# Miniprotein binders against p81326: the designs that were tried, part 38

Target 1, 226 residues: p81326
Amino acid sequence: MLHFGGFIMEINHISKILEKEREEYIRNKVEEYLKQGFSKDDAVNKANQSWRTYIGHRIQDVIYNLLKKFLKDSGLKVTTDKALNNRNLPEELDKVKRLIAINYGEYLFLPDADVIVYKVENNDIKIIAIISVKNSFRERRFETTYWKLKLKESPVTSHIKVFLATPDKDNEISYKCPNGKPKKMRIILEYELDGIYFLKEDFEETEKAKHFGKIVEDIIEISKKL
Below, E stands for the ipSAE of ESMFold2; O stands for the ipSAE of OpenDDE; V2 stands for 0.75 times the mean of E and O plus 0.25 times the DockQ between their complexes.

## First folded at step 6 (miniprotein)

Design Q16 (at its last look DockQ between E and O 0.68; V2 from the best seeds 0.00; counts 0 for: pae E 3.4 > 1.5)
Fold by ESMFold2, look of step 7:
Structure Q16 (fold): chain B 226 residues (1-226), chain A 101 residues (1-101)
Amino acid sequence: as target 1 above (226 residues)
Amino acid sequence: GPEEILEEAYKLLLEAWKLIEEARKLAEKGDPESLEKALKLLEKAIELLRKAIELIQKALDQGVPEELRKELEFAFLLAELLLEEAKELLEKIKEELEKQK
């Protein structure tokens, strides 16, 4: 069944599915780290960090596959930064890589983009959007805004929309003024990015802060204007 | 009951997802032995996903409360997405094995 009704709002359940394996994952990782000679406290800390990375990558995979599936009929293609870093790139992906690369003088680097949406028209490639998937904001909290600002510096990349997708389970950016006090991270992210898409139900919705299910329609509408 | 069916479906989905990840890593190695092993893992993952889809459909046919229905519908969507990914990777691996003959 290709068109499963109500899918847009149901992706918010991905964390529920992945959380069921957490206990076993952490136990196995603690055992691995203890065998490597780490103390019990260090092993537990490393296992929890490993879990956060693991669940983040699994959420990225789901987002990639969902976008690929639901954007295909609109003539939009989807790839990942990992695919662009592989050897022996096809010509099409090599062009995508060059079109998102950021110039640092004698060095050329890709932005921290987990998922890239593009289209091919008249044998030309146009990058529509990049989506950064963040599971937590403990480190590199404003990394996505940095990449948006760098992309704006060049005429080749200035049109690229930069979105953040997050479950935000710890409520780090879910509300602008929790308890009456401005949340700096939410306010800056919303101001600088083109959109924040939440993989949960409980957050303050605004013109730029939306349920993740709206991202497909937004990308399609943007693609029609380019 | 339907709740037990949902739990079994989640178990199958998570196992299949892990098999697909392992198969992808093996396929990136590129040697014939790794490719053959990846093919076997993907065939197992596809089997598990088809079982999960069957269980989810059976549970949906029983008539369930709205909240359980939403969970089953998402599980079905995830199963379909993983099945498509597994089939695409399987075809790539078969093509690569044929080219190495």
Scores: ipSAE 0.214, ipTM 0.647, lowest interface PAE 3.4, mean pLDDT 84
Fold by ESMFold2-Fast, scan of step 6:
Structure Q16 (fold): chain B 226 residues (1-226), chain A 101 residues (1-101)
Amino acid sequence: as target 1 above (226 residues)
Amino acid sequence: GPEEILEEAYKLLLEAWKLIEEARKLAEKGDPESLEKALKLLEKAIELLRKAIELIQKALDQGVPEELRKELEFAFLLAELLLEEAKELLEKIKEELEKQK
């Protein structure tokens, strides 16, 4: 009921909602910094810096909430790497963490798994996908591909789909060179990852590079094959 | 409770959005009959959106948990955007109908 129509409705408006949130956030932060004694110019600059940090977390929260909401009726569960780093985990989440953690000798690290989709079947947990959310590619541009390659090396985790979700506002991986060729970063990310989902309209769509609106259908389809 | 209000508001948003999308298809056809039908769909969508906004505002006026508050605020912004879209489309269709007289 909520899956296709509701999901597409929310996704089609995400960019404008975030724009309105930005305007309100900046206004409130400027007021806050002015009350702390900063000059108008300093307050504006600090508010813009604060927004750059906030938007990364906000996009992750939005994607988490959307997937949790629209996968629930398909018997799929959604969690976050933040939830898995809590001191006392419920048994189910402890099992999820063990099934995605990568061993480096005496150390275990979680992949860049901002959002994790899994299912519970006959008391067994099956990890379906992990989703890395990137607002920009200024830094850590191949972090997601590193984790994909590490997960692929183990029979326990090799089935896990690794997706990238991004608005790509700066056209870092959706832009084409004048000769029509995609940028090197786009080519590498698309080749190594299981999919790239764009929270934008204007990009060159391929079999693996899709509108974010298709992610729920794709995850459900993958889950049925497991 | 606030969660039930959010669910009801969301149903109204989804119904309104379906009406707006149907009105867009009718507006693309451009004939007077289709444009008149689109106007009626948009008027209904606007009514549903106003109801959704009222419900969301009532829920936000209650002392709700932070996570639910964020969902209500998101739904409020979504409702406002859909209302803006419906009103803009309504105005364009009225102008087009006037031109065809």
Scores: ipSAE 0.343, ipTM 0.739, lowest interface PAE 3.1, mean pLDDT 85
Fold by OpenDDE base, look of step 7:
Structure Q16 (fold): chain B 226 residues (1-226), chain A 101 residues (1-101)
Amino acid sequence: as target 1 above (226 residues)
Amino acid sequence: GPEEILEEAYKLLLEAWKLIEEARKLAEKGDPESLEKALKLLEKAIELLRKAIELIQKALDQGVPEELRKELEFAFLLAELLLEEAKELLEKIKEELEKQK
């Protein structure tokens, strides 16, 4: 039985695998946008943006499936914000949705929650963690931090751990002070979030910044304290 | 060699993954025609994934350098995860089709 830890460590290869489709994907999208009447430069730019979204969703799906599989034996369940965006939810998911909702007075809104980990005990649902998956930090760099802060404002959601999972391909947050210069984004994200999990080996490890391989163990440990 | 097998396995995985995503989108429409089309895509995806698993296992059984072994093992895990997802989705769609009958 290949120990879960060993397999998760190899998640570093996910970017390599997905990048194999990039050239073909970009070519096809450029062609599509050209047919829509965009200029060549605009088509290329849009194709690149589309690729970033596409690869981000793929990584999210892998993380979701991994967590679903490896948390199953511990009795923990996983879902996504997408799954909660349904008018006809099963009772369990409806409860999950309500337990992660953020109050804006007259309105309740869900945080960005790529993966939601929860447990069911005696028909009660406890939300354990929300995992945000970011492939790149070009846009909305502190969005996850915003949601963490909002969740802290309510006694209903204040206990929910918020984690960031990222391959950080561009090394935007892999190191705190590369070349002696502080990386504002890394410092703030690490400070505000409950953890950052890297899908790579080349990063500065800290108490909160770990390899993705540690996330399952950490979630299980948190679940035991709730 | 094992490297070529890995490349072929990745090709199969990526193709299967695309089919699963397409099937999921079709299943969301909920109409019988879309559901039936989704089933066919998932069946194809499952076939590709099984083939990938077989190829990867064959490479692992031949003995490979540690670096390549790790990569093959990850590909294997990914294939299994996708296979489980495809099977679960297939079952759900079948159940939905039966309810509509």
Scores: ipSAE 0.382, ipTM 0.720, lowest interface PAE 1.6, mean pLDDT 90
ESMFold2 (binder alone), look of step 7: mean pLDDT 87; pTM 0.873

Design Q17
Fold by ESMFold2-Fast, scan of step 6:
Structure Q17 (fold): chain B 226 residues (1-226), chain A 101 residues (1-101)
Amino acid sequence: as target 1 above (226 residues)
Amino acid sequence: GPEEILEEAEKLLKEAEKLIEEARKLAEKGDPESLEKALKLLEKAIELLRKAIELIQKALDQGVPEELRKLLEFAFKLAEYLLEEAKELLEKIKEELEKQK
């Protein structure tokens, strides 16, 4: 059986590989946009934007596949908000969608949850956790905390754990007080969320801020209490 | 089956990475005996990585579920990366040994 910790350690190598692939991806996309009639500057800007979207999806895919594989034997299931937005859902996923939806009066909306972990017991579905995957914190930095606070307001969703998973390559939330200066984003995210999982080795570890290799163990323990 | 191939490949990749890191530490010592030992470890690591690549490619040539295919593709790229890293370190060590005569 796959050794989860060893595999996660190799995610740092994947980050290096993706950096090398970035140059090739950008070069190819610039050429594509130039053929479409865009200026050189516009083509470069569009290629860089395309890469940011691409890398985000790749990290989410890796996390989704790892969690699905390693939670399977514990009776836990994994899905995505993308899957829940499909038309004509299977009954099980339709129930997951309804149980994670947030009430806005007469309307129900889904949180922005990249990965969702749930279990099925006696025909009932229990949502265990949602995981938000962030490659950077430049935009919508507190969106995950917004969804956490909204989920806490309902008895149906208040038990759902909200986690953040991030490589945090720019060290935006890796330390609470680097050089003695408090980092508001790290402090607020750690305070409001149920956990932060880093896809890197260098970060300030706390009871709520851990290496991603511990996430499977944590989710299984949470599931046992529900 | 394909899952067993992925397990074997992961085992080979982990062993190769340990050998590369041990070789890197020996190379930092810089003496001829440590450099020669580092070369032997890197040769073994390269052998293991080539075996992993062959196993992964064999599995990818079969009809496998999408999620397993993605894990195999990830393992393949990781193996290629480690192989390139091992080859680069091997060449640097060979150059250093030649300088020391």
Scores: ipSAE 0.000, ipTM 0.175, lowest interface PAE 14.5, mean pLDDT 79

Design Q18
Fold by ESMFold2-Fast, scan of step 6:
Structure Q18 (fold): chain B 226 residues (1-226), chain A 101 residues (1-101)
Amino acid sequence: as target 1 above (226 residues)
Amino acid sequence: GPEEILEEAEKLLLEALKLIEEARKLAEKGDPESLEKALKLLEKAIELLRKAIELIQKALDQGVPEELRKLLEFAFKLAEYLLEEAKELLEKIKEELEKQK
């Protein structure tokens, strides 16, 4: 069966494949930190922190490349917060950066926008969506929600859709309690955000919580209404 | 035609993924015999992924409908990604075998 979503859903296995290398990565990093003079407990903590950063960047890169590939034919452009933090920005990206920046008095900060989707019409830039990529919810679990709420406050940014993309390998927000109720974190994230896209197969889909394969069609539909 | 090529590429990708998964389980056991078996599975997975990439590239070099072209391009990218992961795992297992000699 040839279906658009079928092939994209196979990408969910990539995060599982990467995670299977976790123990070897951590063991090697622990040995490295011990060699540098860290205690056993510090070495273990640093190795685990290193892995979370590493896997997060790999998932972000996969999502960026996938969206860039499939959105191009719809006249949509994709960039990253990493690209926007370069010292020498092209005019187009400088405009994108200005259109998503949030004002805190004397300071401007970018939201947690790992991937940014925008379009250019008549030399004007319209931001469609920002996607926050989370491999874990161990700390700063409502950070994406905070940025959504801040963006809603300005007429410049209030139209921007804020999505979360996550493998949720530890079932932190895809898990249901024995009574069938979602966890508090899942309830809050789903309520406040415009969508959650899971890089995994075994969860109950809702209006806002979907398999990652649906993100391309959703973004295209949103862009047509702007 | 192009739809048949996409179906064939999908089968190759799924078979390669299964081999990679089995190789990871063998690598977790850590004994020389299991590591040696894991190497053989990864070598086969790499061969299948290269065949998938070649088939997809041939299809893309010919005119195909837009929707099918997008699926083939995605399959190509997925195959390249899995090939990179399989090669990394292969190298790690070779290093582990060398440490045990």
Scores: ipSAE 0.000, ipTM 0.156, lowest interface PAE 12.1, mean pLDDT 77

Design Q2 (at its last look DockQ between E and O 0.55; V2 from the best seeds 0.00; counts 0 for: pae E 5.1 > 1.5)
Fold by ESMFold2-Fast, scan of step 6:
Structure Q2 (fold): chain B 226 residues (1-226), chain A 101 residues (1-101)
Amino acid sequence: as target 1 above (226 residues)
Amino acid sequence: GPEEILEEAYKLLLEAWKLIEEARKLAEKGDPESLEKALKLLEKAIELLRKAIELIQKALDQGVPEELRKELEFAFKIAELLLEEAKELLEKIKEELEKQK
């Protein structure tokens, strides 16, 4: 039995763990590219580009594993959109997929749901929340809001909470202007989504913008109402 | 089995982390009695972390499923980071105590 205090311990150390992983990853990739015959400068540039791709998948994996680990004892189950795109889907996951799919006339598509939290009650599936994980906001800044708005349109999916989880290390959406006004991107994301969870300490909390350490308790509370 | 070892190691990590956080609060006070108490808490935390690391390495050596391997590796990284932090704080406290003699 993993205690709630354990979740906070792990959250408090994620940034340092990822920084140590970055240092090791870059060192190993530079060595690998040098062995392939690249110059020092090219090896370093290629290693940094490789890390940018890797970190996006890594932070998603970390958040998935944290939520799976700390929601398990509350009877909640966690999956990913990648798992739902498997060819031979178990019956339970096939039901999950059908319950979050969005209708485009003759076609059904999954939202970009990096992490999906659901519960099973009497063989019925109830989707609790979808979490979009973003390490940066360079492109497709409002993709998560698009999926939220589409899910709201159907009585089958309108109850599903849509959350954004992000370290926001570059202060793209956690920064406030000197007058206290948030940036346009932050205003739109906070307004449309059910919540934003930051994997950082340096920001001002609101009702919908919180420290990631609160996500487990929030999801459990939401699930009790369903 | 490996899953039971992970649970035991995790309890050690959590206890060590609490001791380190308490030691930080005592170190901020800066008086000799608080610094001496912080030193003892950190020595205990280091002992617990070394035990946790040993357990995690033992479990990893057994050959475990991919999912459990990832949990053990993550716990190992937390343990190493906490051990580094505890040792650094311990060194700073010892240095501060020497300056106050």
Scores: ipSAE 0.447, ipTM 0.788, lowest interface PAE 2.6, mean pLDDT 86
Fold by ESMFold2, look of step 7:
Order: C-alpha cells, then structure tokens, then sequence
Structure Q2 (fold): chain B 226 residues (1-226), chain A 101 residues (1-101)
C-alpha cells in the first residue's frame, strides 16, 4: 500500500498493539462461544486458539502484502500456501506447488511455507524463497529447519532459501548467548536456515539474523544470483 | 484524499519513532546534558504524534471505504502506542534529572 517505511512501522508494532487488545478479544470470544453452548472451560480454550490464529494471520497478511508490493518492480511474484491449496489452481501456481513439494514415496507434501517468492523466466518457474511465519516456539520448534533440510535433499529444491519471520515476543530466539549461555534453538535455527527476520527492534543482529525490513533487498539480491 | 492523509500520518509516525529511539539512546547515557537533549526530542515526538492523530481523525471524519477505515484506525493505534511510550520515557527522564539535582 504505502511507502516501505510505513509498512515496517506497522509490522514492528502489530504484536504490541494486538497484545494490548488481547484481553478484550478473549472476553468477546468467550461470550460468543458461551452463547453457542460451550462450557466455560471449552469457551476459554477456543478463544485462546482463536486469538493465536488471528494474530498469526494478521502478521502473515502484512508480510505477504509488503513482499508483493515491493518485489513487483524486480520481476518477482509472491503467493501463499492458502492460494496453492485452492481446488481450481492456475497452471502457474500448480507449477509453484509442484516445485516446492517434498516427496514421501507415494505422497507429496508442501513444506511449512506461509509465503512463497518466485519468478517466471521463459515460462519456467524458479522458486526463490519461502518464508515461514512463527509467532512463538511453544511447539514444533524446529519444523522450519526440518523443511529446509528436506528441500536440500533434492536438486530441484536445494537452491530454495528458507527464511523465518517472527516477532519472538517471548525472546525465545532473540539472542545467541543470553546470560552467557548458548541458546540452542537460536543457534540451530540460525545455522540451518538462510535467515531469521525479526518483527521487532530488540534482538541480536548477525549476518543471518536481521530486522525484517532487510528481507526485500536480500530476496532481490538472491534472485539476481539465480 | 484519505489515502494521502494516511501517508502523511505515517510520515509523522516514522519521524516521531526515530526521535523516541534517539531519546532512548541518550537517556541510557544518563548524564544531565544527554537527558536534557532526550527531553527535547521527546517533546518534539509528542507534538508530531498529536498532529498525526489529528490528521487521522480528520480523514475518518470524511467518511472512507471500510478497508481504508481499518487502516486509519490501525494507524491511530500506532500513534497512541508511540504517544504512551514517549510520555512514559519523558516522565522517567524528568525523574532522573530531579534525582541528580
């Protein structure tokens, strides 16, 4: 929509703003579920799940729109896992889907990819990067690294850059050695992934761990080398 | 139009955000000269934030499409967040300056 700085302002503050609104959101959703006949305990659990989905989708939408807007002039196209799971898939997107799929014998599965960046050259599609958006690391802490490793196993997918975008509001991976002790999760994620992009200001910046605003120029640079 | 007002508001928010972050760094130094400089930066940031809030409210008063209304309301929330943070830091700096005297 707006100038790049405006989008970065929004993405860096979205988690703080939504967290301030969390109690009202939960209260309203509990009321909604109670009216539907759920028990108090079930309503609270469902409201918390609804919140996690809501905040995650809001962040994913902002990331998608930013990349779509600011990569278009470089000839790069952007899609999402939701678009790839549509029943009536255009040929271009069907090719994108097949180019990121992981082979498990008789089955093909998509990696954990929220946003996919690709380009089209002479009717051929080249996948540049996938971005996994993680709001927290409560479960499946290393699933993004698993998918990177699986993509590396095939010559058709081994070039695909795998990025993690996260607000990391609980500081689970913000620092490599908090209090002088190595943080295993941060170290492994940074080692295995092609980049970690933080949707906040306070974290340990490294060559691979960067402010989210750097992702556009990094993707463009990568696309030029492929 | 309202899209132009939203863009102008985000420019003000960005400038205010830069001033707040610079003021934080100065406040960490803790010496009276740095604290006084941080105070002036925060006063300017607060002025910019109030102007952004005024612009956003004027745009909302014009009647806008629902999608643009949501964007303006979110920009308003960013402005309120930054204003709260700027005022909190301003009070901390005033307290520190008083303590050093």
Amino acid sequence: as target 1 above (226 residues)
Amino acid sequence: GPEEILEEAYKLLLEAWKLIEEARKLAEKGDPESLEKALKLLEKAIELLRKAIELIQKALDQGVPEELRKELEFAFKIAELLLEEAKELLEKIKEELEKQK
Scores: ipSAE 0.097, ipTM 0.525, lowest interface PAE 5.1, mean pLDDT 85
Fold by OpenDDE base, look of step 7:
Structure Q2 (fold): chain B 226 residues (1-226), chain A 101 residues (1-101)
Amino acid sequence: as target 1 above (226 residues)
Amino acid sequence: GPEEILEEAYKLLLEAWKLIEEARKLAEKGDPESLEKALKLLEKAIELLRKAIELIQKALDQGVPEELRKELEFAFKIAELLLEEAKELLEKIKEELEKQK
């Protein structure tokens, strides 16, 4: 119980903590790019782009580590798409990679899978869930939805739950109809995905839109049905 | 060891967070009695957070593996953030109490 409460607390503040590092990070990167010969305007733009990538990775790492820790006792394992991008994979990870691959005829491609949750039973691997982590929705707003639909097309992958985890800093999908106006992105993401998990308290809760603190319980419950 | 310190720190952080949230709810009522209760809760939260920070710092100073270091540093940042929130809320409540006098 105590570990779960701490988990919830940490999650709510992740975005705020990371944002405190932004000014220093931007300053340092601007300086770096200026030394590389870029103009001031170009350096600032590149620094901002670098920050978006950096913060995205940091949030992903936090979520990965948290899930790894809290799912360990349930016997569930976690990995990432990055870990699967290796020529020499252990047998277990090679199997995981194959079980999430999407068929495009002559080619197999992996979905965007920031975190992959799976279980090993009697030497068989079952993929439980894929979690996409998004800090902002400025680009590729429906990419996660695309991958969910593609996974659903195959009997091999159709059972895999696809979740979105986000702090939604800019309140792009926190509410369905703020001020009486429907938010297309929230409605579509909630409809197409198996769940949206928010790393904050200020959002419209629904059956599919929950606080990130619920994701561990939900994953464990799903794992028992597989 | 450092892992035990981290666990204790998280317990303190959780307790402090609960106190802060309770204090927020009490402060929303706006009556002097509720505000006074909220102040007491926040004072306790601040004490717990300071203790957590001290424990985390102690663990960091002992030298820990990189993975554990990252966890401790994260916990430290959470503690600092909560401490700031608690202090800000405390000052707001004090100001409100002074206005009601």
Scores: ipSAE 0.022, ipTM 0.369, lowest interface PAE 4.4, mean pLDDT 87
ESMFold2 (binder alone), look of step 7: mean pLDDT 87; pTM 0.874

Design Q3
Fold by ESMFold2-Fast, scan of step 6:
Structure Q3 (fold): chain B 226 residues (1-226), chain A 101 residues (1-101)
Amino acid sequence: as target 1 above (226 residues)
Amino acid sequence: GPEEILEEAYKLLLEAWKLIEEARKLAEKGDPESLEKALKLLEKAIELLRKAIELIQKALDQGVPEELRKLLEFAFKIAELLLEEAKELLEKIKEELEKQK
């Protein structure tokens, strides 16, 4: 309970921290580009483009570090798909990789698993959940849904929970329709996925669509049933 | 070690945050007694936050693994933000108390 309170504290302040980081990042990048001889307008445009790339990696990193920190005392481990692509993979991570890989005949591919939660009991590995982190839904909106449907097809992976975590700053899937009906994209994502966790306060709450602050407790509960 | 320092700093942050939230509720009541109690809670929160910041800085000055360093840096940012919130609320409450004199 103490640890959950701390997690909620961090989540409540994450948006403000990222906004302060954005201000510092843009200021520093503008100065950097100005020193390279770019005009002020070009420097600002380049700094904004740089931030868009940076924030995607930053939010994934923040979520990874928060989950690793708050799941540690529950005996749960956290890794990333980036870690699973290392050349010298430890035996434990090699096993994790094999347990989430999807078979396409002669080929095996990893799902879009930005963050992976698993547990080790008696040298056996059980995958609890994979979390896809999306800062924007402009182009590849149903990518996470595709991977959920593929994982569902195998007895080895069908138990794995697939979650989406997103700030949804553009209100692409958290938008409230006047008649109370969510947009098509939100309906499809919520129907197919095991949960959507928002890193924002203002959204249409449901049994599956929750504040990110709920994710640690939910993952621990799921792990106890495995 | 550094992990124990992070855990200790984190407990201080959580305690400070709870004091700040309690102070907000007292400030909403708006009576002099509640406002004065809120000031004392915020002073305690600021003290705890400064201790947490000092503890985090000492840990960062040691040779720590990259992942632990990132967690300490994030905890530092949380501490700075909470300190800013506590100071802002403290000033608002002081202004309100002066108005009621």
Scores: ipSAE 0.073, ipTM 0.524, lowest interface PAE 6.0, mean pLDDT 83

Design Q4
Fold by ESMFold2-Fast, scan of step 6:
Structure Q4 (fold): chain B 226 residues (1-226), chain A 101 residues (1-101)
Amino acid sequence: as target 1 above (226 residues)
Amino acid sequence: GPEEILEEAYKLLLEAWKLIEEARKLAEKGDPESLEKALKLLEKAIELLRKAIELIQKALDQGVPEELRKELEFAFKIAEYLLEEAKELLEKIKEELEKQK
């Protein structure tokens, strides 16, 4: 379990690494905006807005890179929906795209599959899981659930596990019943999805809601049952 | 190439992390023999982390694809974090060992 140890090490420190990165990013952006003539308050607000956009892409990239590295020795491959949207796809990725795409009459759409895990056996491709990465849940809280339900409608895609990965910094789905009040979003997401993986230490753990450090082991186990 | 350097860097990071965790367990035992052994493990971990940082910096200085560059930058941040933790633990153990002499 050499690689699992390394994966857990990286995940256990991810929040601290990202916080240090945030401090440097914000400081540099504030200086940049001040040089452009913005007031201190405006510079801080603009820097924070810039950080929110940056961190969303950064977390997705981190998850992709970690999964790619730690699943490689298990014969599993990782790609992204952005890679699948290239005009000139390698044959292998073209097959992956066809196995997860959903048809809406004249249009073909990919689900919210920020990260896709699959395996190749004798030129046959099997999709293991798709992972939706959410930094916040304000405007698109049930998008991942919608795609899960659509994938379940077809025998071709019904076996694909749909996971949500999130730092949930605002504690929007970390708990079901804080102080006795139900969090409907957490309840619905946990019920409909195959798993929720938190990039944070403090949350209400269940059979389906786990620390992100568990995701590599879970994906490998799922791939063996396929 | 840069991909081989990244792979080697991660191997060094994993080995260093394991040494740091072993050192923590030895430090908790608190006896002079365990503390001395912990110091040697941390010195080795720091050596491996410095080597990893050097390899990562060398790779970043080369023209690499954006995705690989981001992976190298992330590995660099992890290496710096582990190095800081290892140095802090090393200092604490040295102070403890000195008090027992």
Scores: ipSAE 0.000, ipTM 0.193, lowest interface PAE 13.2, mean pLDDT 79

